# VH-VL binders against Exosome complex component rrp40 (rrp40): the designs that were tried, part 28

Target 1, 240 residues: Exosome complex component rrp40 (rrp40), of Schizosaccharomyces pombe (o13903)
Amino acid sequence: MAEVEEKGLLSYYFPGERIPDSIISQDGSIRLGPGLVFQKKDREEEIVVSKAGRLHQTGKNAMLIDSRTKRYIPATNDQVIGQIISRFAEGYRVDIGSAHIAQLNALAFENVTRKSRPNLNVGSLVYARVSLADRDMEPELECFDATTGKAAGYGELKNGYMITGLSLSHCRKLILPKNTLLQTLGSYIPFEIAVGMNGRVWVNSENLSTTVLICTAIRNCEFMSDEEQIKYCKDLIKKL
Short names: E, the ipSAE of ESMFold2; O, the ipSAE of OpenDDE; V2, 0.75 times the mean of E and O plus 0.25 times the DockQ between their complexes.

## First folded at step 14 (VH-VL; framework fv_solitomab_arm2)

Design n3 (from k4 with light chain W52Y; at its last look DockQ between E and O 0.44; V2 from the best seeds 0.00; counts 0 for: pae O 4.5 > 2)
Fold by ESMFold2, look of step 14:
Structure n3 (fold): chain C 240 residues (1-240), chain A 120 residues (1-120), chain B 106 residues (1-106)
Amino acid sequence: as target 1 above (240 residues)
Amino acid sequence: DVQLVQSGAEVKKPGASVKVSCKASGYTFTDYYMHWVRQAPGQGLEWIGYINPSGGYTNYADSVKGRFTITTDKSTSTAYMELSSLRSEDTATYYCARKYWGSGRYFDYWGQGTTVTVSS
Amino acid sequence: DIVLTQSPATLSLSPGERATLSCRASQSVSYMNWYQQKPGKAPKRWIYDASYRATGVPARFSGSGSGTDYSLTINSLEAEDAATYYCQQYSSSPYTFGGGTKVEIK
């Protein structure tokens, strides 16, 4: 009998495959993004894959299939959003959408020692900075500001919702101080945001539906003028 | 260096109003929510509210009963807290504190505090 | 509103002793912080996100807990640790503080 490893988060799935119950959250209702559907079988509700790609957890109770074909190419000092795929005594292996899985040392956090190491779970999202990028090596990540050593927003991204597949140009505009979309949304809604140069954006707000609405606005506004963004945002707020 | 420098101590009579300033320097002002927290003499800390200086959204504790107004001036990187219809129980040290607009839910820098005394 | 109950109100211990400060939330929270405040000074970020030490905080300090029960431990108390420590939840508005634990050195 051959050894067969169970598929998990970030595994590649093909249409028709079932998502194992071991990775499905049991805390409240689950929301399925692109590439996943519910189906009933023998009075059971199961989740099956409808589009080939890698399984991502985009929030506590939210999942999707990432089918994009272009890999992120790590660059030193890029901010990225990663997902923990395994853990060991020295740190974590982290998916950042690159050809190689990235490494995050357990000591690469603000004011930690071997005795006070973080305890991040598989599936958790992390905001990190690329500290080493070499085409022939696994990228290395750090969860602190290189100059100050402080967390400065890096570390585990708890709660919230992540979107993927944004262009680098769009992500660079999102982090500008005078970003029209974020200023407009920020007049109506409190929220937190992390922008990864690997095309991933994380948003957290008062509840999941509002958070998803903000993420939708971010995704849909890339090619809009400032005036169109303002109008679009105001129309979206009416859905709250 | 990051600094939050608050205006000087105030002595006021009941029924008056006070406006405390908090001038920020050493960072991009609109990247941080500005919170206000007060501490009555010998007492603990009480959260008042905050403003997002990027978009102007404000939120206040219900307990402050609509007497507090938090504003900002982006051109001077200054946050303000105004408290109207002062009562003796408003005697406290008022602190501004910043919170990054991204992940990380804590106050990393605090102002030195402004003592407001309401007497007579 | 989430009420944070700190105990004890005052903790008087000798240098070198282990201090444990308790903070209980009235409901489960995801974000718990600790601030140190010395008389006449503003609070300082001390422990954030339950267990991370802010820069400059000595390794003798540690934080732990989840859900409703959190603690701050000082493994070997030193004179400079005399201060009041406040827990603060940042999970839901209003972002409330505990009543504080005053640590005194005998």
Scores: ipSAE 0.657, ipTM 0.847, lowest interface PAE 2.0, mean pLDDT 87
Fold by OpenDDE, look of step 14:
Structure n3 (fold): chain C 240 residues (1-240), chain A 120 residues (1-120), chain B 106 residues (1-106)
Amino acid sequence: as target 1 above (240 residues)
Amino acid sequence: DVQLVQSGAEVKKPGASVKVSCKASGYTFTDYYMHWVRQAPGQGLEWIGYINPSGGYTNYADSVKGRFTITTDKSTSTAYMELSSLRSEDTATYYCARKYWGSGRYFDYWGQGTTVTVSS
Amino acid sequence: DIVLTQSPATLSLSPGERATLSCRASQSVSYMNWYQQKPGKAPKRWIYDASYRATGVPARFSGSGSGTDYSLTINSLEAEDAATYYCQQYSSSPYTFGGGTKVEIK
């Protein structure tokens, strides 16, 4: 009888698999995050995985499945961080981590004319909004707010570092108002940040050391509670 | 519409303190740094300090360091600057200006300015 | 501190003429902005990140430059362009301004 090694925390789960009761805190109501659902089987409630990924505990009674492996699928109005991969007469081809290379028109900037169009280099990073997302078409990007036409933070990202491979869920959390992690970090270190829904985050601060520190914190705090994040950041900052 | 509305003109004596307010509206207050810039009569613009979106970090110019304090009240979306030990050289119009916490390093909106006159 | 030197201090030109405003930095900067200020008014964002026009800025305005040398150009001056223009760097604290160039229309 092959001892089915009881999958625990950080184990990889497939859809339909049951989370072992041994992992579930017996004290109180459990909060299910993405990738987990309650299912009734034979009069018993069980927690079942709905998405493939690793199980993480985000609190005493909170769990989620982190599906890191999903390629970003462009969606209209998503803010994304892209890298310029080529230039053509009308604009740029931009890697946004999707199956298709995106297009950024040279005029897709605030109050830009043909004569005043930005001159972006191959390898440059841009913070842009997905203006068109079609399965059969290359995504289109714009570097302005759709409503106001203003830059609103969109544009070239200079002198920073880009974090790649973040979960989409983590990125979504980072853009929320009153983000504990970012507020905590910001209380000690001034920095600017661009969060892409495509699993990319760009950070810039006064020096390389602080930038790296912030990036490290962002990467490591994904599954920490607010209290843990605060503590972690405080400890990390002491190293400066 | 984005608005930064500052408090009214102030006349102070040397050695006194002044507190100027900048009330923000039309946007998420905590998404922006608030900078302060002053302009002496007939002179150029001088950056004097900022407070970060969380309100937990400030940076001041050396010219006002030790006498200058920036604070925020998130509940009222208001930024404050206080300058103590006022000198004649502090006579200026003071502006609040916002800077987005994300990409972009510029002041996109400015208050109307508050004139502070320091006279004996 | 990064010192920004603007030249000329005053520029008096006729309508339709080309104006070139210079801003030189004491060291290389990555983010240069220009603000327009009219008398008795608050500064307005005019050019940001060296070459991008802010919303509402006429096409006759252009910005260029890199490193230590930046410029703002007005291709054909109009009466409404009379103002003082300030360059400002946001590369490092303190975020200094230039001394300004006053553009006067004859």
Scores: ipSAE 0.037, ipTM 0.586, lowest interface PAE 4.5, mean pLDDT 90
ESMFold2 (binder alone), look of step 14: mean pLDDT 93; pTM 0.945

Design n4 (from g5 with light chain Y52W; at its last look DockQ between E and O 0.04; V2 from the best seeds 0.00; counts 0 for: pae O 10.7 > 2, placed apart)
Fold by ESMFold2, look of step 14:
Structure n4 (fold): chain C 240 residues (1-240), chain A 120 residues (1-120), chain B 106 residues (1-106)
Amino acid sequence: as target 1 above (240 residues)
Amino acid sequence: DVQLVQSGAEVKKPGASVKVSCKASGYTFTDYYMHWVRQAPGQGLEWIGYINPSGGYTNYADSVKGRFTITTDKSTSTAYMELSSLRSEDTATYYCARKYYGSGRYFDYWGQGTTVTVSS
Amino acid sequence: DIVLTQSPATLSLSPGERATLSCRASQSVSYMNWYQQKPGKAPKRWIYDASWRATGVPARFSGSGSGTDYSLTINSLEAEDAATYYCQQYSSYPYTFGGGTKVEIK
């Protein structure tokens, strides 16, 4: 008889399953996104899945269930946001939401050598470019610009907050520097953003409340006109 | 290849103004914010402002606010800074520096610097 | 504004010695950058995101730190390392720089 395997980060969960304590931070409060709820049992709280999908860590103490039904299909030169699943001597295995888990070589960063290579932890987010896309093979990632070899914004994404499940067409609009929503928000508040063609967007700003508001705006504005986006942003800024 | 080429040195009297250019090449000009950083002789670096070339939005440091203007000419991929009512404390080397808005977390390319000397 | 305090102001060491440059922020920052500047030249990106070496930076340089405390280490000084090194926070406006640490080779 096979031993029951404990599920972890990025495992697939069904409604009713409990999230193992081993992957829950005990330092500070935890923020639950869609698909997760607190449930009291015997005067104790546990975190239970309410919607089928994969468990993602979206911030320091934040998790959600990603219920996307379609996998990301890697394309060469796509920017993607990946989450480190495991590490080994020569690199990392990275979830990008594709059929195969992606590979990120430890040397695929600007100006690193075997002696000075990165030490990324499981659960860390990384902004990377797809360097090899083949349907039947594991995708390969690089954290540098193919032409210059410089980081160019790729690499580990520290702090901040990630949302998932955005459509490809939405992400294509968001990645443009002149995106109406982001330009309008950026006129009022500074923030950092990374947009992945795998339906993932990461935002960081001065505090979590502002970061979450920006992420909410991004998620809510997909089908708004430019004029509606500007008005929506102005209304959001009044709340700050 | 990304390059930022600035205009030549300037010598000015107090109360005058100065305009410094920063011509960008090797990338899409409107995709990146252009920052200005100055360095007084023998001193450290001071951020003084930026412009988003695509929308024209600017932000200026308090030390130069009201006297400092950043503009762009998209057709020539050139950013300009203009500092008016010059004071002796404005004597410095002025650098333009590119920063990608979004996931960029550093100034990746710098102009060669333009010295501005304010003296009587 | 986030104040970055670098120490020491000047570090004068012999070739082959280990140099440690300190940068302390007045409040926690998400990311820290280091620039190298030689006289008469623009600053160069040197260490980004606390610990990553830019293209062309020798392996003897390393960066570390988080929160409010950051450092840059040169494990075996060479003559070409003589320069002023600035830390810079890029998480909040206004972006601010430390006062610099001037590294001199005896």
Scores: ipSAE 0.153, ipTM 0.633, lowest interface PAE 6.6, mean pLDDT 84
Fold by OpenDDE, look of step 14:
Structure n4 (fold): chain C 240 residues (1-240), chain A 120 residues (1-120), chain B 106 residues (1-106)
Amino acid sequence: as target 1 above (240 residues)
Amino acid sequence: DVQLVQSGAEVKKPGASVKVSCKASGYTFTDYYMHWVRQAPGQGLEWIGYINPSGGYTNYADSVKGRFTITTDKSTSTAYMELSSLRSEDTATYYCARKYYGSGRYFDYWGQGTTVTVSS
Amino acid sequence: DIVLTQSPATLSLSPGERATLSCRASQSVSYMNWYQQKPGKAPKRWIYDASWRATGVPARFSGSGSGTDYSLTINSLEAEDAATYYCQQYSSYPYTFGGGTKVEIK
């Protein structure tokens, strides 16, 4: 029986993992930094990792997860939210939060001709699909579905608000069908959403206040149970 | 059993206001949105608005915006709709319909309807 | 606004025949529902989420569709099926209804 060496300080943790009690000071005054949350289980409180990273002790009773904000690594067919950073004759350079700036061809849109190509401005947001991802090359983007050739929601994201710095795991959850959070919110407030696999989410609704509310909910509900999410949303909506 | 019981028929003059009630029973009132849908005589259904479970958020159709108000009384599990500045075009049967706050985007139970007639 | 167009407006068929009701949306929608309404009565939830029968709805009823095109089918009509059927989308505000299809039994 390979003695699973009890993960200790400086060990790498994944979201959802419990911090062993052996590492936690029992003096009742523990302070949790980023990447750690208290969770109630069976009338006991446990410390759970919310972000992947290494556990560090910052003080006698203080701990945090050092999550090296890993830059998004482009992968083929990933939907991403990008920001136009420059224009060139054939298209756009797009920041997608990766090490390399992506390229979006001006013709990489549904039913676009040279004469009808979208005119995107620097600073504009686009929802796009990674069509080419190579470690040695700049990622290429397209604003249409690879199979159908249809826009399928890809294109310029006008208005709204973009959330940045979300975990990739959270984004993956958000794109799942029947997402509790989004369904709950959507039942209260009609909104549009684009979820990027690059840790970015774009939201648009009828007004700024509702948009901000939705964004707040998305940020805060990452580690909540479905029931908690529902309750949280209900409470949040009361403030409108 | 779930029941939505609405108030009786109303006859109003143009420019007047009407208030219709929808009393809910047989379920947790605060777990559902209350929607209102109207139907003009011989016509189809028109969604006109809703109130959220908490009663703090409402949304109205453009066709009635500014004249339409939905409220709730949690203590009596009753939803109200009020339509002011009545027009002949507002003549319709008005239905309350509930929608669960969670999964499912449909109206599962309807009131029996309240006929509102606007005539000079 | 999402416009739902139902066809035909009226469908007159004999008992035992198959009825197909269409609902076309002006844009792609989700959460398409169907309601049955009999004269002088409130609408009743009939089909929800495009293809799910509500409790009590006979098996002869079925719903299908995606995107912009949806249908309700009655495989073998019975006299009790005489009603107006409305499609309804809950994808975006306002939550619009189709114009309805009146099913008459000869």
Scores: ipSAE 0.005, ipTM 0.506, lowest interface PAE 10.7, mean pLDDT 89
ESMFold2 (binder alone), look of step 14: mean pLDDT 91; pTM 0.907

Design n5 (from g5 with heavy chain N59K, light chain D49E; at its last look DockQ between E and O 0.19; V2 from the best seeds 0.00; counts 0 for: pae E 9.2 > 2, placed apart)
Fold by ESMFold2, look of step 14:
Structure n5 (fold): chain C 240 residues (1-240), chain A 120 residues (1-120), chain B 106 residues (1-106)
Amino acid sequence: as target 1 above (240 residues)
Amino acid sequence: DVQLVQSGAEVKKPGASVKVSCKASGYTFTDYYMHWVRQAPGQGLEWIGYINPSGGYTKYADSVKGRFTITTDKSTSTAYMELSSLRSEDTATYYCARKYYGSGRYFDYWGQGTTVTVSS
Amino acid sequence: DIVLTQSPATLSLSPGERATLSCRASQSVSYMNWYQQKPGKAPKRWIYEASYRATGVPARFSGSGSGTDYSLTINSLEAEDAATYYCQQYSSYPYTFGGGTKVEIK
């Protein structure tokens, strides 16, 4: 029997891209969900992406595009939250939700040397700044302020809870010093927050249920007015 | 150019009150929690409590609760610590210390300290 | 309250010797810091988050540990290292300090 090589799948597809036949079973009807269509090409039928998004197989012969998932496009000086996916001699590879895996040099921390470098484990979260963003190259990250060289809150994020999938517009509002929601919550509850321009927000407080409530408030407040946010926070605090 | 400048040394009698100021400059005052720490002569550091200047939320160590009050004045970027019913054992240097509001979990700047002496 | 027990209380060593300062927590902590304090001065951030050195801290200083056991090591003591070193946890309210280890040069 002929050996069929499985071709790799991209995590993210754009309109017009083809889905390799190798990912589907040939023993039944093929069901296409949102974002995929059949197209004729030279008397043959192929599956083509019609909306940008992530490919999901929902069954043996069923698939769709999840258009809610978006790729982060790195920009220099963005704050991001990343997850360590591998370690090597000179640093770490970090998932920040971009097309390319990012690089974090082991020396990219305040006052470190090759003899005194960090020991971050696979799976750890890190708050970092994008130091190099190039469309054709892997992004580079640093865990210090570019001007002062100080850590400035960058580095490993321990404990806490991370939410994902926030819009860039929402994250820009959250990172501002006078954010109404965060200022109001901070008047009643102690917590820590790190806001990534890659749609990731990390929150920590002394209590998991309080942390989850804060995360829920952040996710729910995107289109609230300042007055609505203040009222929402006050009602939420009463539940604690 | 972050600076935390505290008020001058004070000498008080038992039973009096003292209010120590900590004037901040070089940063947005409401973005950082302000902590207070004291140190009796020849002794270690004792954490007192903190304030979130944005809304005035405070927490205190249980061992000092009841006599300490931490406040702020946002218009002058100044934090205050008031200690009432002074005792001789309150003789100490009192420090303000800034904590980064974000993910950092350390004190990055300290005031120079204010010595409070309680004696008859 | 998380109690931090530092040992020894005083460490008297000659220049060039290795100093090891211990800090033991009464329960697991995730954020342990170290501050250096010289007489008449405010404490200075020295080691943060267990193992990172603040700007200006010489490479002979290192921090290590996790859970309940943390240490600060000075690989080769110098005269300017004479100071008191405090550990401090920032994992749970109230945010407590250890009792300090006074390092003296003989």
Scores: ipSAE 0.007, ipTM 0.573, lowest interface PAE 9.2, mean pLDDT 83
Fold by OpenDDE, look of step 14:
Structure n5 (fold): chain C 240 residues (1-240), chain A 120 residues (1-120), chain B 106 residues (1-106)
Amino acid sequence: as target 1 above (240 residues)
Amino acid sequence: DVQLVQSGAEVKKPGASVKVSCKASGYTFTDYYMHWVRQAPGQGLEWIGYINPSGGYTKYADSVKGRFTITTDKSTSTAYMELSSLRSEDTATYYCARKYYGSGRYFDYWGQGTTVTVSS
Amino acid sequence: DIVLTQSPATLSLSPGERATLSCRASQSVSYMNWYQQKPGKAPKRWIYEASYRATGVPARFSGSGSGTDYSLTINSLEAEDAATYYCQQYSSYPYTFGGGTKVEIK
């Protein structure tokens, strides 16, 4: 008898699957977010998954399915990590994981002139801000802060490792101040991180092994509690 | 204001041990690494080690490995360095320097330095 | 270990002149910093992450570089700029310093 592993909060769900009652708080009205619906089956109400993804609890009685498969839709002022895919006379074409390839002007950097413009290679990674987002146009990128005109961390990302396929929600959490995961990791290993709103994260640390470790932690801790994250990181660091 | 105040000058004989303190104030002590850098007379700067914000992880330069120990007292916001089996080559001014646990890979504040002289 | 070579060892210039300090790394680094040290004093953060001026650093100071080659430039030297400048990499353990460039004002 294949023990049907009871899917919990960290489990991936497919459309049509029922959320176990054990995960649903019996106290009060449940608010269903995206990816969840109420269905009546055989006189009983059940919560059913309507979209593939991972179950996330957003409150005491609130849940949603976080689907990682959504293509990034550019939005003005989003910080994104892109990969240079081609060069043209005026700049670069950049893959930011959206439907359209973005454009990065060679002069869209702090204190850059035609003579001093960065020379980026195909395959190079850039941390950039979406300066223009239109459904009918190619997104435009800039590598400076819109207000100050300063680089502010934008620019070429050299060395390191890029994580792809992260949920947008996870990325949003990572940029919050006092992030438990990043603080915990940082307390052991110095590292640099760039978080893109397009589901990409770039990490650089002392060596490849530590970088991979950090990336692994970032991937695996998305749905963990703070306590679980801390424990997980501690255990992971012991392997170094 | 951020301050790193180190203990006073030390004169030691070869083979002895020295312990230098670095008292931090004006910031959250546990948010920063504490590094130690030394400078021999008339010479450049040499990184020799650090302790992580929690105080549970240390790294030391090969030049001092096995003889060098960094510790912290969170209750007093003080970092310590101890160097044993002192050699003449250990004669230097020792600096503590902080580095933020998060973004930014630089030493932003330094102690005033502690001169350690090793002489027979 | 990453070796940082600074040149020149000593730079003697008059007020108002331009000074260029070089720091070459034995291998590519991503994080280069510069510290100013005056005699009998602790080093001070001066330029961080290649090109950013620390708080209080005059605009006449600038940093640039990438890969293995970095530089600190003083556009118009002032008497107060007399100091030794050290480059430092924080890309790889151990976090090594250059030998320093002593800037003297004539």
Scores: ipSAE 0.022, ipTM 0.557, lowest interface PAE 6.1, mean pLDDT 89
ESMFold2 (binder alone), look of step 14: mean pLDDT 91; pTM 0.919

